# VH-VL binders against Calcium homeostasis endoplasmic reticulum protein (CHERP): the designs that were tried, part 19

Target 1, 141 residues: Calcium homeostasis endoplasmic reticulum protein (CHERP), of Homo sapiens (Human) (q8iwx8r149to289)
Amino acid sequence: ETQLDMNEFDNLLQPIIDTCTKDAISAGKNWMFSNAKSPPHCELMAGHLRNRITADGAHFELRLHLIYLINDVLHHCQRKQARELLAALQKVVVPIYCTSFLAVEEDKQQKIARLLQLWEKNGYFDDSIIQQLQSPALGLG
Short names: E, the ipSAE of ESMFold2; O, the ipSAE of OpenDDE; V2, 0.75 times the mean of E and O plus 0.25 times the DockQ between their complexes.

## First folded at step 12 (VH-VL)

Design t4 (from s6 with light chain S91Y S92D; framework fv_patecibart; at its last look DockQ between E and O 0.54; V2 from the best seeds 0.00; counts 0 for: pae E 3.9 > 2)
Fold by OpenDDE, look of step 12:
Structure t4 (fold): chain C 141 residues (1-141), chain A 122 residues (1-122), chain B 107 residues (1-107)
Amino acid sequence: as target 1 above (141 residues)
Amino acid sequence: QVTLKESGPTLVKPTQTLTLTCTFSGFSLSEYGVGVAWIRQPPGKALEWLAHIYWDDDKRYYPALKNRLTITKDTSKNQVVLTMTNMDPVDTATYYCAHTWGSDTYYYFDYWGQGTLVTVSS
Amino acid sequence: EIVLTQSPDFQSVTPKEKVTITCRASQSIGDYIHWYQQKPDQYPKLLIKYASQSFSGVPSRFSGSGSGTDFTLTINSLEAEDAATYYCHQYDSLPWTFGQGTKVEIK
């Protein structure tokens, strides 16, 4: 099985972090889908995003912009019925969301919370995950 | 609460340029996923999408009218402007601006302005 | 472009009766279709999103179904206030397009 190049992934993530443009996010999304060849690959990518987002030194914009990427990927997973990648993201979304949410003040929390609303409306996650996301303090427990 | 309102001339002569402004509140066009679109509706006819502008200033136009349309935004004023050149009586319609929000694609028009009727006549 | 064809163009219905409106796409668009309600002299309002999800505040008598190319908007029991033109809309591919509309009148 071909190993994923996480450096290549990071090179795509950086423009997302820095600019948050539609094209940057799309490029990251497309890379993820092109490399979602197996469940382990999906989990590797999801885990990488989790690690980057939940890192202690991660600033808010990094977290937020990468969560935007995740949002695009989730949407595309639903469109393309990419169940494996969706499943991988479901495993990491709680710590990603909760860590990012709890690390910032209320005005920034609202930006993150908007994504939760979208996720609920679009049905990306089951009720158990949604409940955890709705209570970030408990979600990390 | 999201609100949008169209403004501009209600009467335009043929060959003239139409300039419409959408003034909105309740959201920022600098926010990820946010967009504003223009849709028109000739009297008694169906809706027609015209143009869309994204938060990152990317733009989309209806292909058949692309050479006549320009959409721009002023985030600080919460305004989106649509210009349409070489107006013709066939362009007589109610023009709407609408809010969109999504990811790599915008999903639907969840909030609309009241619309402004633009009549093209000599 | 993706062409959306609605059926019928017009129907007059007695209150409390069931109304069915169909929308056919020229190609498969999954569930990426929305329905709008436009009452006379009003702006269109989002009614159903993603083929079957009711928008906020929409009465339960409205429902949507379908996938691929064939979609249906259903009003289970027509109310007088439901007199309007209904449009389907696709966002699967640019340019975004609307159906020609279905006008529902109350007898």
Scores: ipSAE 0.730, ipTM 0.903, lowest interface PAE 0.7, mean pLDDT 94
Fold by ESMFold2, look of step 12:
Structure t4 (fold): chain C 141 residues (1-141), chain A 122 residues (1-122), chain B 107 residues (1-107)
Amino acid sequence: as target 1 above (141 residues)
Amino acid sequence: QVTLKESGPTLVKPTQTLTLTCTFSGFSLSEYGVGVAWIRQPPGKALEWLAHIYWDDDKRYYPALKNRLTITKDTSKNQVVLTMTNMDPVDTATYYCAHTWGSDTYYYFDYWGQGTLVTVSS
Amino acid sequence: EIVLTQSPDFQSVTPKEKVTITCRASQSIGDYIHWYQQKPDQYPKLLIKYASQSFSGVPSRFSGSGSGTDFTLTINSLEAEDAATYYCHQYDSLPWTFGQGTKVEIK
C-alpha cells in the first residue's frame, strides 16, 4: 500500500510558506527524498504540492515559496539521479507554474520566470513542457 | 541585468577599520536563494573567500577572520556592507563582492563587481 | 579545511593546442566544485559549475569533468583570448576555498 503522512508534510510546508529559509526548504526537501520510496509515493507528494499550489485562493507567498521548494528538489533529483521523483514533478509542473504565473502581475511574474530560465538550462523538462511553461495561457489550455 | 560595485576607502592605516559597500542592481537580497559574498585577492595571490550573507539574513564567515568581520545588508538600498577591524598590511588586496544563487549547499559566484584595491600602510 | 591543489601552476601553450588543468581536493567533495577564469586586470568569471555544467555564454571549447577528489578543466583548442588564470573553487564545506590558480599564457 502507498501511504504518506500528509499532515507531517503540511507541517513542514508551513515554515516554507511563512519564511522560506534555507533550513525550512531543506527540511521539506529531506522529507520528500526520505519518503520517495516508489513511483506512487513520488506521485502522491507531487500531487499534494500541485493541489496546494493550484488551489483557488492560494496566496502568492504560498505558491511562490512552494515553487522554490520544487526548484530545490529538481536540482537534487538531477544530481542524485532520483528519476522517479523527477518524473512525478514533471507531470505536475505545467499546472503549478502556469496557474501561479497567470495569477499575478509583472513584477511577481518575473520572480517565477527566473526559475524557468534555470530549469531550461539544467534540462529538467523536455521541449514540450518548456514550451507550455513559456506560454502560460496556452499551457493551461 | 545584474551588476555589483564595490566602494569605500582605497587606503587605510594599520589598526583602522575598513568599511566596504557593495551596491547592486538586477536582483533583490530578499529573494529566495540570493546571496552576496565578499572575496579578496592579495596582489599576485589566490582568491580568498571572506564572508557571505543570504536572503534570510543567515551569515557565514571565514573562520580565522570571523572576529574581525561583520557583514550586513540593507535590502531597501540594494547594499551589502563588509566591516573588517584591525587592518594590517597583510590585508592589502583587491576586494570583490559577488552574487550567488542556490540551495543550502550548492552555490557559485556568477556575477562579480569590478573590485576595489585596498592598501594598508602606515 | 579543504585544500584544492591545481596542476600545473603555469602553462605556456601554442594556439589551437589542448589545455588540461587539474584540481585535486584533500577530501571528497562530490561535484561541489566550480571553475573561474580571470583575465589580466579583470574580475573572475564563472566558466563551469558543479564540475561539468557550462555557465551561460561560455564557449563550447571549455569543458569540465571529474567527481570526488579529482577534477579537470579542458580547453580543447586554445584561443588567444583564453590567456588567463584559472581557479577551482569548492563549496562543499566551510570555509569555501579556492585552488592556487593556473596561469595560461600564449606561446
Scores: ipSAE 0.216, ipTM 0.668, lowest interface PAE 3.9, mean pLDDT 88
ESMFold2 (binder alone), look of step 12: mean pLDDT 90; pTM 0.912

## First folded at step 13 (VH-VL; framework fv_patecibart)

Design x1 (at its last look DockQ between E and O 0.06; V2 from the best seeds 0.00; counts 0 for: pae E 4.3 > 2, placed apart)
Fold by ESMFold2, look of step 13:
Structure x1 (fold): chain C 141 residues (1-141), chain A 120 residues (1-120), chain B 107 residues (1-107)
Amino acid sequence: as target 1 above (141 residues)
Amino acid sequence: QVTLKESGPTLVKPTQTLTLTCTFSGFSLSEYGVGVAWIRQPPGKALEWLAHIYWDDDKRYYPALKNRLTITKDTSKNQVVLTMTNMDPVDTATYYCAHTWGDYYYFDYWGQGTLVTVSS
Amino acid sequence: EIVLTQSPDFQSVTPKEKVTITCRASQSIGDYIHWYQQKPDQYPKLLIKYASQSFEGVPSRFSGSGSGTDFTLTINSLEAEDAATYYCHQSESLPWTFGQGTKVEIK
């Protein structure tokens, strides 16, 4: 089946949004890896994160903390060679990053931009994706 | 259980540099989004935010005071240090450090504060 | 810099009665407002975050509301231990600023 318990996912996301502790991120990450059974499952999880983060009117805290979850998941995908979950996240990272970057002023933009530097250094994305992330207005166009 | 405590001199002379240390427990500055702020309160007056430092060493200062303020951290000692140069009697206040939780925006735990008096 | 103006500056209130404190922002700040309680000679304590979300361990008699520029903190049945000064704080933009405070006393 290609269905997931999105209520359970949201219940794990809320502590990340509220507190963004190592334990909260670990719980959300572990749920994602436990449910990453097939490419459609991975795409459902990644799409859900995109929808939550890119929603009009989302608080900066929500966007940033869920991007921190994505950062931790990307790190562990590389270590665990979780190709399908990585690929699903690669499909949504441009709208997630660029929408969040463009929605805020310079000082909040710097917090998001620090993650792009880390992603480039760690090689999570190909040059095409990195170029889009480096030019946020063009990346959404 | 999150706790913070301020330490440093209680009396300084005008023009001297104030150095305050915030020692904390129950969290680490290696946690994503966790930070420590400094806030002061002149006697009988409102609270005034001064500076903030994040786990990733991102630093922010109240603009009118940024040339006088330096905030640093020592993660191994669970400490944050505030330095304020060229002290003046108008800087007499209780100085607090506070934890930020939920990633930048509200001060959920505070130290007990330390009164710093600036006078000849 | 966003200015927060609280009203009233001072209230003297009979126990068990309702207290209402307002905070008005000089610009729209969405719901990026937080409320603190400071008892005499003590440090401030967080009560409400994001206009209406109670911090853990805060008694249910405390509630917050509002959006945009006008915000309210309510104490629905004042207890003796609630005598304190209350501050609003905005985190929408730097520099982060506080209201001037509202002192609440028990008669």
Scores: ipSAE 0.020, ipTM 0.578, lowest interface PAE 4.3, mean pLDDT 88
Fold by OpenDDE, look of step 13:
Structure x1 (fold): chain C 141 residues (1-141), chain A 120 residues (1-120), chain B 107 residues (1-107)
Amino acid sequence: as target 1 above (141 residues)
Amino acid sequence: QVTLKESGPTLVKPTQTLTLTCTFSGFSLSEYGVGVAWIRQPPGKALEWLAHIYWDDDKRYYPALKNRLTITKDTSKNQVVLTMTNMDPVDTATYYCAHTWGDYYYFDYWGQGTLVTVSS
Amino acid sequence: EIVLTQSPDFQSVTPKEKVTITCRASQSIGDYIHWYQQKPDQYPKLLIKYASQSFEGVPSRFSGSGSGTDFTLTINSLEAEDAATYYCHQSESLPWTFGQGTKVEIK
């Protein structure tokens, strides 16, 4: 099994972080789907996003923009029945969401919370995950 | 609650430029994934997509009408403006603006529409 | 551009009967098809998104199916209030296009 090039991934994430354009997000999304060849690859990508988003000192815009990427990926996973990638993202969404939510003030929290509403509406996660996301302080354990 | 409303002239003379404004509430066009489209419908005929503007200010136009169409946004006013040059009686239609979000390329919220008649 | 052809153009149906509307795409569009209901002198309302997903607030009697090039909107038991013109819409590629519409009238 070939190793993923995380540098290539980071090169795609940077424009998302900096500009948050639909083209940048689409490019990142397409890369992820193209490289979702095995469960380990899916977990590697998901873990990488978690690490970047939850890193100490990460700016709110970085976190928010990458969560937007995750949102688009989740949507496509559901539509395309990409179960492995979806499963990988489900494993990391709680720390991603909770860390990002708790790190900012109320006005910014609302931006993140809107995504939770969308995720609930679309049924991306099971009830146990949703409950954790609804209580960020508890979600981090 | 998302709402959209079209405004502008209801009567335009041939060769003149039509300017329509879509004023909306319940969302911001600075928000990720948000988009606004213009769609028209001639009386008794089918729907026709005209243009789309995204939150990142990217724009798309119906190719056959691209040279006549301009779509812009004023985020501070929650408005999207469509201009269409060289109007012709064949352009008589009800014009709608509609909301889109994210990777959802469907129109989930619509304005009531405004009938624009092109006549001398 | 992708052409969507609906069938039939017109239906006169008795209440409680099943209504079936077909939309055929000139090329494969996956599940990037959406259905709208438009009543006289009203704006179109979204019914079905992505071929088979019901939009919020849509009665359960409405359903969609299909993939690739052939799609179907079904009204399981027609009600009087369902008299309208129905449009399919593709968003697989630009320019986005609509079907010519199917008018459903109540007998």
Scores: ipSAE 0.560, ipTM 0.875, lowest interface PAE 0.9, mean pLDDT 94
ESMFold2 (binder alone), look of step 13: mean pLDDT 93; pTM 0.948

Design x2 (at its last look DockQ between E and O 0.76; V2 from the best seeds 0.00; counts 0 for: pae E 3.7 > 2)
Fold by OpenDDE, look of step 13:
Structure x2 (fold): chain C 141 residues (1-141), chain A 121 residues (1-121), chain B 107 residues (1-107)
Amino acid sequence: as target 1 above (141 residues)
Amino acid sequence: QVTLKESGPTLVKPTQTLTLTCTFSGFSLSEYGVGVAWIRQPPGKALEWLAHIYWDDDKRYYPALKNRLTITKDTSKNQVVLTMTNMDPVDTATYYCAHTWGSDYYYFDYWGQGTLVTVSS
Amino acid sequence: EIVLTQSPDFQSVTPKEKVTITCRASQSIGDYIHWYQQKPDQYPKLLIKYASQSFEGVPSRFSGSGSGTDFTLTINSLEAEDAATYYCHQSESLPWTFGQGTKVEIK
């Protein structure tokens, strides 16, 4: 089993963070799917996103834009029945969402909350996860 | 609630330029995943996609009409403008603007009522 | 461009009967097909997205299926209000294209 090149991943994440363009997000998504070769790989990618997003001092745009990436990946996972990658993301979505949500003021929280609504609507996560996301303060506790 | 409304001339002479404006509410074209497309439908005929603009200002055009089409957005006004040059009677159609969302969400979930544009001398 | 061919072009159906509309793509498009309903003098309304996912507010009698090149829109137990023209649409690749439409009338 080959190791993932996390530097390559970071190189793809940076344009997403900086520009949040459709192409940047798509490139990141495609890279993730091309490297979702095993459960450990999926978890490594998911964990990396979690670490980047939840890192102390991470600015709002970084968090938001990477969550947008996650959103696209979730959607694609559902459509393509990519269960392993979906499962990996389910393991990290709570700290990602809750940390990002609690770190900003109300107007920015709304941007993040819109994603939760979408996730609920699309059924990306089970009820237990959704409940945690609906209560960010408790989700981290 | 998402709403879109097309506005512009309903009568255009051949060779003239058509300018249509889509005014929308309930969403912002600065938001991630948001897009607005123009689609037309000649009377009694099928739908034809013309152009699309994304939140990141990326633009796509129907290739056969690309040289005639320009799509732009004014986020502050919640407007998207379509310009089509060298109009011909064959371009007579109802023109719709429609909303899309998501980088992979290329379906049209919300539509304007459409505006009939007739090209005639 | 990807060509979508619907079948039939027209059908007249008695209420409560099952309606089946097919859409064939000139090449494989996975599940990147969507269905719209357009009633006379109205704008098209989204019914089904990605071959089989119902859009919000769409009655359960509408369903979609298929993958690759062959797709089907089904109306289980046609209602009078379902008289309309139905269009398939592909978003697999640019340019996005529509089928020629299937007109469903009520007998």
Scores: ipSAE 0.699, ipTM 0.896, lowest interface PAE 0.7, mean pLDDT 94
Fold by ESMFold2, look of step 13:
Structure x2 (fold): chain C 141 residues (1-141), chain A 121 residues (1-121), chain B 107 residues (1-107)
Amino acid sequence: as target 1 above (141 residues)
Amino acid sequence: QVTLKESGPTLVKPTQTLTLTCTFSGFSLSEYGVGVAWIRQPPGKALEWLAHIYWDDDKRYYPALKNRLTITKDTSKNQVVLTMTNMDPVDTATYYCAHTWGSDYYYFDYWGQGTLVTVSS
Amino acid sequence: EIVLTQSPDFQSVTPKEKVTITCRASQSIGDYIHWYQQKPDQYPKLLIKYASQSFEGVPSRFSGSGSGTDFTLTINSLEAEDAATYYCHQSESLPWTFGQGTKVEIK
């Protein structure tokens, strides 16, 4: 059975949302890798992050700081060759990025767009996903 | 493009305090993931890491030198400052600042040109 | 503190020949090792990150391998411009440390 302690996950996410320190991100990332036991577990974690970030009324800081967590996890997935967790994040990155980008004005959009440039450089996503991220309204279409 | 440049005195007398400034462009220390480190290299010798400062103002120092080192940042000026007290001729070295990115310790991807600091009476 | 020991300290190599430099860590560091090239009177430049990943713009003749405690930097077909000192650097544990360097010159 695929079950995760989402209360424990949320307890680790809250310091990231609040302060986004190096140690807070590391704790959330370590929990995700320790619990990435199967494809369904990875999909539950990725889906939880998508749900938190794309929720109506989510504050920009919550969205941005959790996207920073995702960015750090993507980097370590590629280095560790954690293909199942990477694949799960690839399935949710379009709604996560596009919802967050469209919810804010240009100044904050630039913070999010910098991450897209980094993701292209590091090769986390295929061309189809990148095209959707580059056209946010079409990506949510 | 990312650039860093070290500035400060090139000659210091024993016991004096050295203050070096790293001025950079192409990134900001107010944004997630960014860090700046100081590394030195005595003439003809290996590289030695001294200190690191993160975007969230967390700071790390080489333990044997911790009581002599202070690293600070001024995000509005794009500067990081290293202060090293009680200089000795053994501290003669080229001092570099370098860029890092990420929440964990990473590699040094961009370096300044370095500044040679000579400690002599 | 993690000690990185490079071998050899010095190599004089004929152009087009293969150069192999090793770095041994005093304890396991996974793949948190990086390689830098420093030409005479220049600042260090990143070549290889995380043991085997080439940094952008680095010629394909440079490659890295290894994990745990034993790491290798390889230069296939040495070019004259590759004369430099090469350093390994570990970022697994504070304090971050460098190897003592390996000087490579053209014969």
Scores: ipSAE 0.198, ipTM 0.716, lowest interface PAE 3.7, mean pLDDT 89
ESMFold2 (binder alone), look of step 13: mean pLDDT 93; pTM 0.945

Design x3 (from t3 with heavy chain T100L; at its last look DockQ between E and O 0.63; V2 from the best seeds 0.00; counts 0 for: pae E 3.9 > 2)
Fold by OpenDDE, look of step 13:
Structure x3 (fold): chain C 141 residues (1-141), chain A 122 residues (1-122), chain B 107 residues (1-107)
Amino acid sequence: as target 1 above (141 residues)
Amino acid sequence: QVTLKESGPTLVKPTQTLTLTCTFSGFSLSEYGVGVAWIRQPPGKALEWLAHIYWDDDKRYYPALKNRLTITKDTSKNQVVLTMTNMDPVDTATYYCAHLWGSDTYYYFDYWGQGTLVTVSS
Amino acid sequence: EIVLTQSPDFQSVTPKEKVTITCRASQSIGDYIHWYQQKPDQYPKLLIKYASQSFEGVPSRFSGSGSGTDFTLTINSLEAEDAATYYCHQSESLPWTFGQGTKVEIK
């Protein structure tokens, strides 16, 4: 059975949401990697992020800052060959990105789109995922 | 295209304060993952990291020089300023500013300024 | 602070020969090592990041390897334009530090 303390996770996410500092993001990232013990754990964490980010009442800053966390995690996954966590994030990145992107105005969309550029450049996702991210309206459809 | 350029005095007297400005383009210090660092190199010697600042205003200093160094950013001007007090001839070096970006795992200097030689002499 | 020691300090090499530069860390730094090339009167340029990842635009003849404490920068076939001083840099922990440099000259 998968047991993670999601309250602990949320406690780490809150500073990221509120301040978006390097230290906050790093702490969240480190926690995720420390708890990436199994595929179910990875999926639980990824799912939790998805739920938080895609929630109807989620503010833009919450979404953006948590996506920044995801970006850091993705980068670290690639470097450390953390395949399971990467796979888990790949399963949730489309709804995360598309929901966040479509919920805001063009100026804010640009901030999110910059992340897509990074993801493309770094090759975090396969082409099928990238194509979905490039068309947010279709990605949620 | 990312570009950085160092500016400031090229001659400083001992005990005086050095103020260098890094003016950059192609990126913004308001953006996530962005940082600017200062590195110096005495003539014919190795590189030495001095300080860096990130988008969230996180500042780090070389410990041995921490009491002499101050790094600040002006995001609106795309500038980072390094102040170094109590200059000594031993501080004579080429001073570089460099770009950092991406995430907290990006610890390398991918783009550099051309550097400015600062000579400390009476 | 973490001390990086490069070897050798100097190499005089004939074109097309293989060049090997070593960087040893005073403690384990994983793969948080980066290599820079600095030609005379120029600013340092990034060659290799995280021990083995080539930076954009870097010729394929440059490669990096190693983990932990021992790292190597290799130039598979030295070209005249490769005359420069090479530096390793660690970012495992603050303060960030550089090696003393390895000067490569062309015979």
Scores: ipSAE 0.548, ipTM 0.872, lowest interface PAE 1.0, mean pLDDT 94
Fold by ESMFold2, look of step 13:
Structure x3 (fold): chain C 141 residues (1-141), chain A 122 residues (1-122), chain B 107 residues (1-107)
Amino acid sequence: as target 1 above (141 residues)
Amino acid sequence: QVTLKESGPTLVKPTQTLTLTCTFSGFSLSEYGVGVAWIRQPPGKALEWLAHIYWDDDKRYYPALKNRLTITKDTSKNQVVLTMTNMDPVDTATYYCAHLWGSDTYYYFDYWGQGTLVTVSS
Amino acid sequence: EIVLTQSPDFQSVTPKEKVTITCRASQSIGDYIHWYQQKPDQYPKLLIKYASQSFEGVPSRFSGSGSGTDFTLTINSLEAEDAATYYCHQSESLPWTFGQGTKVEIK
C-alpha cells in the first residue's frame, strides 16, 4: 500500500547525480510530487534520499547533487503548501546535511554551507533544526 | 551581501549594438538554481523582462526581441553580458540586472542592480 | 502572453489609511504572482512573492492575497515612506510580464 517504484526513482536520480541540470532536477521533483499521496509515501521518498546520501561510500558529488534536489523540493513544498512532504524532509535533513558537511574539508564544506544560508532565509525549518544544522557535530551527536 | 551592478555605454546611436555587463557578488552562477535576468524600464513606463540565464546555461528571451538579444555568462568573473542589436530610440530605458532563484519557471526577482540609463538618439 | 491589469492607476491617500491595489490576470496563473515597490528614482524592491508570502525584511503592514486571476496588495496604515509605484509580476508562463503599475502618493 505504501510501495513506491524505487528503481524508477533511482533512474531519475542518476542524471541529477551525473549532470545536475534544471531538467534532471525537475524530473526528480515532479516524480516526488506525483507520488506524494500520503504521509507514508512522503516518508519513504525522504528516507530513500537520506539512505543514499548518508551511505558510508557515497561520493561528494552524489551527496551534493541530491541535496540540490532536496533544496528545490523544499522550495516547492513551501509554495504549494505540501505540508506532508515538507514534514518528511524535515525529519531527515539533519543527518543528510551534517553527514555531508562533516565528510569533507573546508573548500567542499562551503558549497554545502551556502544552502544552509538559503534555507534559513526562506524559513523551511524551525529554530531547533536550524541550530542542529549550524553545529554539524552536535546535530549528529 | 548580494549585490549586482550594471555597466556599459549610456548613449548609443540608432542601429548600433548595445553591450551591457552585470557584475555581481554574494552568489555564484556555478551554484545550482541561480540565475540572472535583464529587465528594462522606458522612462515613465512599466517594467519589461528581456532575458535570463541560469547556472546550467539555460537561456530564455522575450520572443519579440529574440533575434536582437544574446545573453552569456562568465562564472569565473561573476559576470553576465547582454547584447542587443539594432538599437532604436524606442529602446531608450533604464536597464536592470537582477538575481533569480530557482530551477523552474516559478520565480521572482529578489535582488536588483541600481540600473543604468541607456539613451538611443541620433 | 498574459496581461496583468492593475487598478487603480493612481491613488492619493491620507497617512494611516489603508491602501488596496488589485491585479487581474488575463488567464489563471495560480499563485504565481509577485509584488514590487519602486520609489522615485530607485530600483524595484520585492515585497510579496507567490501572492501572499512576505519577503525578508518587508514591514508587516504589507500583505498580499488572491489566487487564480484576481490578486490584491494591501498596505495597512500607510506611511509617508510608502509613496511609490507598485507593480505585480507573473511567473506562470513565459514571457514573464508586469502590470502597468499603480502610483500611490500621500494626500
Scores: ipSAE 0.236, ipTM 0.709, lowest interface PAE 3.9, mean pLDDT 89
ESMFold2 (binder alone), look of step 13: mean pLDDT 92; pTM 0.941

